# Miniprotein binders against Mucin-6 (MUC6), part 109

Target 1, 185 residues: Mucin-6 (MUC6), of Homo sapiens (Human) (q6w4x9r395to579)
Amino acid sequence: GHCSLEGGSFVTTFDARPYRFHGTCTYILLQSPQLPEDGALMAVYDKSGVSHSETSLVAVVYLSRQDKIVISQDEVVTNNGEAKWLPYKTRNITVFRQTSTHLQMATSFGLELVVQLRPIFQAYVTVGPQFRGQTRGLCGNFNGDTTDDFTTSMGIAEGTASLFVDSWRAGNCPAALERETDPCS
Key: E = the ipSAE of ESMFold2; O = the ipSAE of OpenDDE; V2 = 0.75 times the mean of E and O plus 0.25 times the DockQ between their complexes.

## First folded at step 21 (miniprotein)

Design bb8 (from pb41 with Q27M; at its last look DockQ between E and O 0.92; V2 from the best seeds 0.00; counts 0 for: pae E 1.505 > 1.5)
Fold by ESMFold2, look of step 21:
Structure bb8 (fold): chain B 185 residues (1-185), chain A 112 residues (1-112)
Amino acid sequence: as target 1 above (185 residues)
Amino acid sequence: DIREEVKKLLEEARKLIEEAKKAGDEMAVWLLEIAVRLLEEALKTGDPERISYALLFLSMALITAAEKLGDPKAVELLEKAQELLRKALEENNPELIKEAIKLIKEAAELLG
């Protein structure tokens, strides 16, 4: 299973459902019982231009009871708020540089993340087959069916990307009214 | 010939994976398997930059194994190799990569 976060705020789910949204928040990208210690992968978006329809990915966060690993657009990697030299490891997560422009987070529990730092900050999520049918969030549910990939945090399948994305917000975020004025968000 | 020296390191790393499996060292197996994959992919490109990043990772994997075995000589060699690799990346100097490989090979022999 592959999920991507690409420039222009484009997302492609584990079931290959593409969509676009424009928001300035932290969103739950992936939750699953396959992630140890109540793990979740999150994506942080911020404004990238003068319009609310111009937002981009600025960080990816892996959060569990043990770790809060942040990979930021500024190329600094932190765990629990402390900057780390790369390559970096915990007992089940390692973060390292593939090239001057690409970082990778690999885990022993079937999650892999590749982050392109330049020219545009983008992220690519890969999960092993044990995740099939057991994911939630912006990357969809990984059940082989694109029609229910827009399942909200309340378990309701929506036909609108914006309602789906807004349901996965984490933390304090700007008013939904600004995003609603762009029908292609 | 950096490419040929990396191929020799790959063979040694594969042998160390088998030894780590026999010893039940799951962390060493996990990290070394990643290191092997990174080196294999770097060899496909022949890019000294990719090779240097892969060797930095291999060095970290071997340090982890060396610390578990209590081999401070191997740790010292690998830390020096990492320093050389960081300099090689900064200076775009492939001769420093060759020197780092020599130190990594020596450390791998101590652990094998």
Scores: ipSAE 0.635, ipTM 0.875, lowest interface PAE 1.5, mean pLDDT 87
Fold by OpenDDE base, look of step 21:
Structure bb8 (fold): chain B 185 residues (1-185), chain A 112 residues (1-112)
Amino acid sequence: as target 1 above (185 residues)
Amino acid sequence: DIREEVKKLLEEARKLIEEAKKAGDEMAVWLLEIAVRLLEEALKTGDPERISYALLFLSMALITAAEKLGDPKAVELLEKAQELLRKALEENNPELIKEAIKLIKEAAELLG
């Protein structure tokens, strides 16, 4: 399964459903029982301009009981608030620079993250087949059905992205704006 | 030629993967496999920067193995290699890459 965060406000789910939103919050991208230690992948969005529609991804966070790994747009990688030299590793996670513009987080449990630093901060999430049907968050449920990707944190299927996205907020933030647009348009 | 030296190191890394498998060092195997892929990708273009990143990762992987084996000399060599590689990236100095490779090779020999 491949989930992408592109163009600052576009998301493509594991099931290949594209949608767009504008929010300035931390959102849960991926939760799964397949992630050890209550792990979750999250995305941090912030204002990139003065208008509500000017939002962009500014960081990706992997949070577990043991680690809080943050990859920021300024290329700083931290774990539990401490800056780490790359390549960095934990017990089952490694973060390293692949190219001048790409960082990668690899795990031993089937989660891969590629972060494009420039020109736009973008993220690409890959999960193994063991995650099929066992994911939740902005990346969807990875069950091969796009129609139910907008399932809220409460298990309610939404028809639009706004309530779906808002349900996956990790903090108190303004409501997200929604557009269902092809990321390639 | 850096590319040729990296190719040699790549082969050594593959051997070390097999040794790590025999030793049951799953962490080393996992990391070394990533290192091998990074090296292979870097070799496609021959980009010194990408090579340096790959070598940094390889060094980390080997440090992991060395620590488990209790070989402080290997760790020292690899840490120095990492320092050189970081400097190489900062200065765009391929000579430092070559020096780092020498250290990594030496460390790899200790671990083999």
Scores: ipSAE 0.800, ipTM 0.915, lowest interface PAE 0.6, mean pLDDT 94
ESMFold2 (binder alone), look of step 21: mean pLDDT 83; pTM 0.826

Design bc3 (from fc6 with K64R E67D; at its last look DockQ between E and O 0.96; V2 from the best seeds 0.86)
Fold by OpenDDE base, look of step 21:
Structure bc3 (fold): chain B 185 residues (1-185), chain A 119 residues (1-119)
Amino acid sequence: as target 1 above (185 residues)
Amino acid sequence: SEEEKIKEIREEVKKLIEESRKLLEEAKKAGDLQAVRMLFNAIWMLIEALKTGDPEKISEALLRLSDALIEVAEKRGDPEAVELLLEAQELLRKALKTGDPELIKEAIKLIKEAAELLG
């Protein structure tokens, strides 16, 4: 399964459903029983301009009982608040520079994260087949059915992304704004 | 009957989910991402468990909820809540072994009491 966060406000779920939102909060991207130590992947969005529609991804966070790994747009990688030199390795996670513009977080448990730093901060999440039907968050549920990708944190399938996205807020933030995906983007 | 007991448990779990949601919102406001993460997970597990009404799944979900609430209680410095939750977990572990729904009910009572202390 491949989930992408692109163009500052575009998301494509594991089931390949595209949608767009504008929010300035931390959101759960991926939570699954397949992640060890109750791990979760989160996305941090912030305002990138003066308008409400000018929002962008500014950081990706992997949070578990043991680790809080933050990859930020300024290329700083931290774990539990401490800056780490790359390549950085924990028990089952390795963060390293893939290219001059890309960082990668590799894991032993079937999660891969690639972060494009420039020109736009973007993230690409890949999960193994063992995650099928067992994911939740902004990346969807990876069950091959796009119609239920917008399942809220309360287990309700929404028809639009707005309530879906808001349900996965991890902080106290304003409601996200939903816009249709531009087919030309 | 067993069916009636499960029905009662389901109703109590629903109430507990609502209480947990309140605590989740508080955790969000506090910026406690660990608590947020754990509560999201626990609530999801409870909801999933309710789909089938499987006592084992319910018990497992309640264990996760208890973990989440212990996290909150420890950070808040509420040893009474921690104690209640630890006791609940013990009952749930026994329930997983015996399948006794009464143990689950008792655990829920303790968890609710703890949640009230934290609310």
Scores: ipSAE 0.832, ipTM 0.920, lowest interface PAE 0.5, mean pLDDT 94
Fold by ESMFold2, look of step 21:
Structure bc3 (fold): chain B 185 residues (1-185), chain A 119 residues (1-119)
Amino acid sequence: as target 1 above (185 residues)
Amino acid sequence: SEEEKIKEIREEVKKLIEESRKLLEEAKKAGDLQAVRMLFNAIWMLIEALKTGDPEKISEALLRLSDALIEVAEKRGDPEAVELLLEAQELLRKALKTGDPELIKEAIKLIKEAAELLG
């Protein structure tokens, strides 16, 4: 399964459902029983320099009991607040430079994260088939049904991206703004 | 009856989910990202366990909630809440071994008491 966080604050879920939102917060991107130590992948969004109402991805965080791995747009990788040289390995996780513009976090538990650093900070999440039907967060539930990908943190399917996104806020933050792209505008 | 005991446990779990959501919002305000991660997971596990009413799944979810509340209690320096939660975890582990739903009910009482201290 593939989930992407692309420029313009576009997200595509594991079930290929696209949506867009603007918010200044940290969000739960992915949780699953397949992640060890009750781990979570999180996305950090902040205001962009393009518009006062627009936001963009500025960091991705993997958080577990032992690790807080942050990959940020300043191209510094930290674990638990300490900067790390690449390649960086823990017991189950390896972070390395894939290309001059891309970093990769590979894991032994079926999660892969690829981060494009330039020209625009973007993230691509890949999970193995063992995750099917067992994910939650901004990447959706990976069950092959796009109608319930906007399932909130309380297990309620919503019709709007903003209500869904707001339920996954991991900080004390203002509500997200939803903006539909109008192809004729 | 066993059905009435499970029904009572499910109602108490629903109340714990609501209290846990309040503590989740407080953890967000405090910037306690570990508590946030753990509470999101525990609440989801409780919601999933309620779908079937399976006492084993309820006990496992309550163990995770207790872990999350211990994180909160330690950050606040509340050793009484920590002791209540450790006792609840012992009861839940025993419930998983014996299958006795009364032990789950007793653990929920202790978790509720700890949550009130932290609320």
Scores: ipSAE 0.815, ipTM 0.888, lowest interface PAE 0.7, mean pLDDT 88
ESMFold2 (binder alone), look of step 21: mean pLDDT 88; pTM 0.884

Design bc4 (from fc6 with N41Q; at its last look DockQ between E and O 0.86; V2 from the best seeds 0.82)
Fold by ESMFold2, look of step 21:
Structure bc4 (fold): chain B 185 residues (1-185), chain A 119 residues (1-119)
Amino acid sequence: as target 1 above (185 residues)
Amino acid sequence: SEEEKIKEIREEVKKLIEESRKLLEEAKKAGDLQAVRMLFQAIWMLIEALKTGDPEKISEALLKLSEALIEVAEKRGDPEAVELLLEAQELLRKALKTGDPELIKEAIKLIKEAAELLG
């Protein structure tokens, strides 16, 4: 399954459901029992202009009990806050420079992340078939049905992206700013 | 009856989910990303366990919630909450071994007490 985070704050789920949102927060992209050590993939979005309705991806985070791997727009890769030289390897994760503009995180547990650094910071998430029906987050539930891909963190299927995205916030996002970043257009 | 005991447990789990959502928001405010990750996972497991009504799945989800709350309690420096949660985990492990739903109810009481200390 493939999930993409592209310029303009566009997302396409594992079930190919496209949507767009604007927000300045950290969000849960993917959680699954298939990720070891209770792992989660997260996306960090920030303002990309003077308007609160203009946001873009600035980092992707893989967090587990053991690791906090951050791949950021400034091309620095850290684990648990410490900068790492590439290629960087753990027992089951390898992060390396794929090309002059792309980094890759490859794993032994069926998750692959490709990050485009330039010209626009974008991310592409690939999961193996063992993840089918066992994912949650902004990338959807990977069950072959696009009508319930907007399932919130409380397990409720929504018809709009805004309520769905809001439910997956993982960071401290002020209420007034959240109101301003919840566009329907 | 056994079905009635499971129904009571499911109602208490629903209350715990709401309490856990409050603690999740506090973890976000504190910048405790590990607690956030763990609480999202625990709440997911509880919701899924309620769909099945399977007491084994409920116990497994409550074990995960207890783990998440221990992370919160340790960051707060609240050893009383940690001790309550460790005791709840022991009861849940016994419930998984014996199949006794009363142990699940007792564990829920301890988890609720710990959540009150952390609220």
Scores: ipSAE 0.763, ipTM 0.866, lowest interface PAE 1.0, mean pLDDT 87
Fold by OpenDDE base, look of step 21:
Structure bc4 (fold): chain B 185 residues (1-185), chain A 119 residues (1-119)
Amino acid sequence: as target 1 above (185 residues)
Amino acid sequence: SEEEKIKEIREEVKKLIEESRKLLEEAKKAGDLQAVRMLFQAIWMLIEALKTGDPEKISEALLKLSEALIEVAEKRGDPEAVELLLEAQELLRKALKTGDPELIKEAIKLIKEAAELLG
């Protein structure tokens, strides 16, 4: 399964459903029982301009019982608040520079994260087949059915992304503005 | 009957989910991402468990909820809540072994009490 966060406000779920939202909060991107130590991948969005529609991804956070790994747009990588030199390795996670513009978080448990630093901060999440039907968050549920990708944190399938996205807020933030993305645009 | 007991458990779990949602919002306001993470997980597990009504799945979900609430209680400095939750966990572990729905009900009662202290 491949989930992408692109163009500052565009998301494509594991089931390849595209949508767009404008929010300035931390969101649950991926949560699954397949992640060890009750891990979760989160996305941090912030205002990038003066208008409400000018929002962008500014950081990705992997949070578990043991780690809080933050990859930020300024290329700083931290774990539990401490800056780390790359390549950085924990028990089952390695963060390293893939290219001059890309960082990668590799894991031993079927999660891969690639972060494009420039010109736009973007993230690409890949999960193994063992995650099928067992994911939740902004990346969807990876069950091959796009119609239920917008399942809220309360288990309600929404027709539009607005309530879906807001349900996965991890902080106290304003409601996000959302609309569907035309895949042909 | 067993069916009736499960029905009662389901109703109580629904109530716990609502209480947990409130605590989740508080955790968000506090910026406690660990609590947020744990509560999201627990709530999801409870919801999933309710789909089938499987006592084992319910017990597992309640264990996760208890863990989440212990996290909150410890940070808040509420030892009474912690104690209740630890007791609940013990009951749930026994329930997983015996399948006794009465243990689950008792655990729920304790968790609810703890949640009220934290609310």
Scores: ipSAE 0.864, ipTM 0.930, lowest interface PAE 0.5, mean pLDDT 95
ESMFold2 (binder alone), look of step 21: mean pLDDT 87; pTM 0.883

Design bc5 (from fc6 with M38Y; at its last look DockQ between E and O 0.96; V2 from the best seeds 0.81)
Fold by ESMFold2, look of step 21:
Structure bc5 (fold): chain B 185 residues (1-185), chain A 119 residues (1-119)
Amino acid sequence: as target 1 above (185 residues)
Amino acid sequence: SEEEKIKEIREEVKKLIEESRKLLEEAKKAGDLQAVRYLFNAIWMLIEALKTGDPEKISEALLKLSEALIEVAEKRGDPEAVELLLEAQELLRKALKTGDPELIKEAIKLIKEAAELLG
C-alpha cells in the first residue's frame, strides 16, 4: 500500500483517495498493530507561503517506545533529539540517503518511508500487505474501499476531510481548513 | 444474565473512553507526544472492541489502556496509580483465562480510580 504527502498540503491514502487540508499541527499519519512497540508515524505541518491559512509538511516523525526519529526539512535527521550521520541504523530501522534530494527509512517490519527534501518537502509511505485493513490515521484504513477512508479517531466515517483530519491531531492546535482562498502577503 | 453483564460492561467502557479522551487532551496540552501515542492506540482498541461486543476483545483493550496509563503514571511519579493499574491488569488476565465478566467490571473500577488520580 502507498500513501503520499505531496505539494505541501495534498494527501493520497493507501486506498488512493486524494484530499487536501491546511492546519498547523502534528497529526497521526499511520498507526497499526504491525508497527512494533505501538509505533506511530506522524506528520508535522506548519505555516507556509504568504497566506496565514496555508500550511505545508515540514517533518515526518517515527515514534515508538525506543525511537523518536525525526526527518525534517532542515535536512537534519535526529533520533531522540540527537543528530545522526547517515547511514543511520537501529535494530529494525535504517535511514540512508537515497539521492542528493531524497532520504529513505527502511524497516524490517514492512514500513518504508521515502522523503523528498528538495525542492519541496514531500513524503511517500509504503506498507506491506500485512498492513491491509489494519491501519488508521491520515493515510486511511487500507481496506480497499475509498468511501470510508475518512474514518475519524473515534471510528466514525466522515464525508469531509476537515473533520477527519482534525480528529487525528496530536497536539493542542487549531482546527484544519480543507481549503481557504484568503491570499495574505 | 450473561448478556446483561456484558451490556453493563459496555456502558462502563463507554464512560472509560470519555475519561481517557480527557487524559488524551491533557497530554496534547502538555506536549507529551509519547502519552498521546499510547492513548490514541488504547482508545482506538477500546472503540474497536465495543463494535464487536466480545468480552475477550474488551479485556485485551483494557489491558492496553492500563499499559498506557502506567506509562503516564510512572512519568508523573504516582505509585498509587501504578499499583491500581497493575492490579487491574492481573484481573484482566484472569478474566481472559476464566471468562468471568465480573473480573472485567472490577478491573474497570480500578482503572477509573487510577485515571482519577492522574486527572
Scores: ipSAE 0.727, ipTM 0.846, lowest interface PAE 1.1, mean pLDDT 87
Fold by OpenDDE base, look of step 21:
Structure bc5 (fold): chain B 185 residues (1-185), chain A 119 residues (1-119)
Amino acid sequence: as target 1 above (185 residues)
Amino acid sequence: SEEEKIKEIREEVKKLIEESRKLLEEAKKAGDLQAVRYLFNAIWMLIEALKTGDPEKISEALLKLSEALIEVAEKRGDPEAVELLLEAQELLRKALKTGDPELIKEAIKLIKEAAELLG
């Protein structure tokens, strides 16, 4: 399964459903029982301009019982608040520079993250087949059905992205604005 | 009857979900991402468990909730809540072994009490 966060406000779920939102919060991107130590991948969005529609991804956070790994747009990688030199390796996670513009977080448990630093901060999440039907968050539920990708944190399938996105906010933030837009259009 | 007991358990779990949602909002306001992560997971597991009504799945979900609430209680410095939750976990572990719904009900009572202390 491939989930992408592109263009500052576009998301494509594991089931390949595209949508757009404008929010300035931290959101649960991926949570699954397949992630060890109750791990979760989060996305941090902030204002990128003066208008409410000018929002962008500014960081990706992997949070578990043991680690809080933050990859930020300024190319700083931290774990539990401490800056780390690349390549950085934990027990089952490795963060390294893939290219001059890309960082990668590789894991031993079927999660891969590629972060494009320039010209736009973007993220690409890949999960193994063992995650099928067992994911939740902004990346969807990876069950091959796009119609239920907008399942909220309360287990309710929404028709639009707004309530869906807001249900997965991890901070105290304003409601996100939402558009059903194909990022390729 | 067994069916009646399960029905009661389901109702109590629904109440716990609502209480947990309140705590989740508080955790968000506090910026406690660890608590947020725990509570999201626990709530999800409870909701999933309610779909089938399987006592084993319910017990497992309640264990996760207890763990989440212990995290909150420890950060707030509430040893009474921690104690209640630890006791609840013990009951739930026994319930997983015996399948006794009464143990689940009793655990829920303790978890609810702890949640109220934290709310």
Scores: ipSAE 0.784, ipTM 0.899, lowest interface PAE 0.6, mean pLDDT 94
ESMFold2 (binder alone), look of step 21: mean pLDDT 86; pTM 0.861

Design bc6 (from fc6 with M38Q; at its last look DockQ between E and O 0.94; V2 from the best seeds 0.83)
Fold by OpenDDE base, look of step 21:
Structure bc6 (fold): chain B 185 residues (1-185), chain A 119 residues (1-119)
Amino acid sequence: as target 1 above (185 residues)
Amino acid sequence: SEEEKIKEIREEVKKLIEESRKLLEEAKKAGDLQAVRQLFNAIWMLIEALKTGDPEKISEALLKLSEALIEVAEKRGDPEAVELLLEAQELLRKALKTGDPELIKEAIKLIKEAAELLG
């Protein structure tokens, strides 16, 4: 399964459903029983301009019982608040520079994260087949059915992304503005 | 009947989910991402367990919730809540072994009480 966060406000779920939202909060991207130590992948969005529609991804956070790994747009990688030199390795996670513009977080448990630093901060999440039907968050549920990708944190499938996205807020933030991605754009 | 007991458990779990949601919102306001993570997970597990009404799945989900709430209680310095939750966990472990729905009901009661203390 491949989930992408691109163009500052565009998301494509594991089931390849595209949508767009404008929010300035931390959101759960991926939570799954397949992630060890109750791990979760989160995305941090912030305002990038003066308008409400000018929002962008500014950091990705992997949070577990043991680790809080933050990859930020300024290329700083931290774990539990401490800056780390790359390549950085924990028990089952390695963060390293893939290219001059890309960082990668590799894991032993079927999660891969690639972060494009420039020109736009973007993230690409890949999960193994063992995650099928067992994911939740902004990346969807990876069950091959796009119609239920917008399942809220309360287990309700929404028709639009607005309530879906807001349900996965990890902080106290304003409601996000949401709309479907125009396939012609 | 067994069916009636499960029905009662389901209703109590629903109430507990609502209480947990309140705690989740508080955790969000506090910026406690660890608590947020755990509560999201626990709530999800409870919701999933309710789909089938499987006592085992319910018990497992309640264990996760209890664990999350223990951490919250410890951070807040509420030993009473911790004690209630530890007792609940013990009951749930027994429930997983015996399948006794009464143990689950009692555990829920304790968890709810703890949640109220933390709310």
Scores: ipSAE 0.836, ipTM 0.922, lowest interface PAE 0.5, mean pLDDT 94
Fold by ESMFold2, look of step 21:
Structure bc6 (fold): chain B 185 residues (1-185), chain A 119 residues (1-119)
Amino acid sequence: as target 1 above (185 residues)
Amino acid sequence: SEEEKIKEIREEVKKLIEESRKLLEEAKKAGDLQAVRQLFNAIWMLIEALKTGDPEKISEALLKLSEALIEVAEKRGDPEAVELLLEAQELLRKALKTGDPELIKEAIKLIKEAAELLG
């Protein structure tokens, strides 16, 4: 399954459902029982322009009980706040430079993350078939059905991206009800 | 009857989910991503367990919530909350072995008391 975060504000789910959102927050991108130690992949968005609606991806975070691996647009990789030289390896995770403009996080548990650093900070998430039907977060539920990919953290399928995205906020940030976001054209 | 006990348990789990969501919002405000990660998972498991009504799934979800709350309580230095949650976990493990729904009901009371101390 493939999930992408592109163009600063666009997401395509594991079931290929595209949507756009704007927000200055950290969001749960992916959780699954297939991730060891209740791990989570998170996406960090921040203001990117002159208007309140202009936000873009600024970091991707992998968080488990022991690790907090941050890959940010400033090209620095940290684990638990400590900057790391690449290639960087833990028991189950290796982070390395794939190309001059791309970093890769490879894992032993079927998750792969590729981050484009330039010209625009973008992220590409790949999960193995064992994740099918067992994911939640901004990347959707990977069940082959695009109609329920907007399932909230309360397990409710929503018709709009804004309510769905708001439910997956993981940080201290304003709610979408302030109407500073434009999830649909 | 046992059906009445399970109905009571499900109502108390619904209330506990709401209390846990308040703690989740507090963890977000504090920037405590570890607590956020754990509480998202525990709340999700509780919601899924309620869909089935299966006491074993409810007990497993409550164990996960207790693990999350123990971490919060230790960070806050609240040993009373930790003690309540450890006792709840022992009751839940016994409930999984015996199938006794009264042990689940008792564990929920302890978890709710701990959640109030942490809230």
Scores: ipSAE 0.735, ipTM 0.848, lowest interface PAE 0.9, mean pLDDT 87
ESMFold2 (binder alone), look of step 21: mean pLDDT 87; pTM 0.871

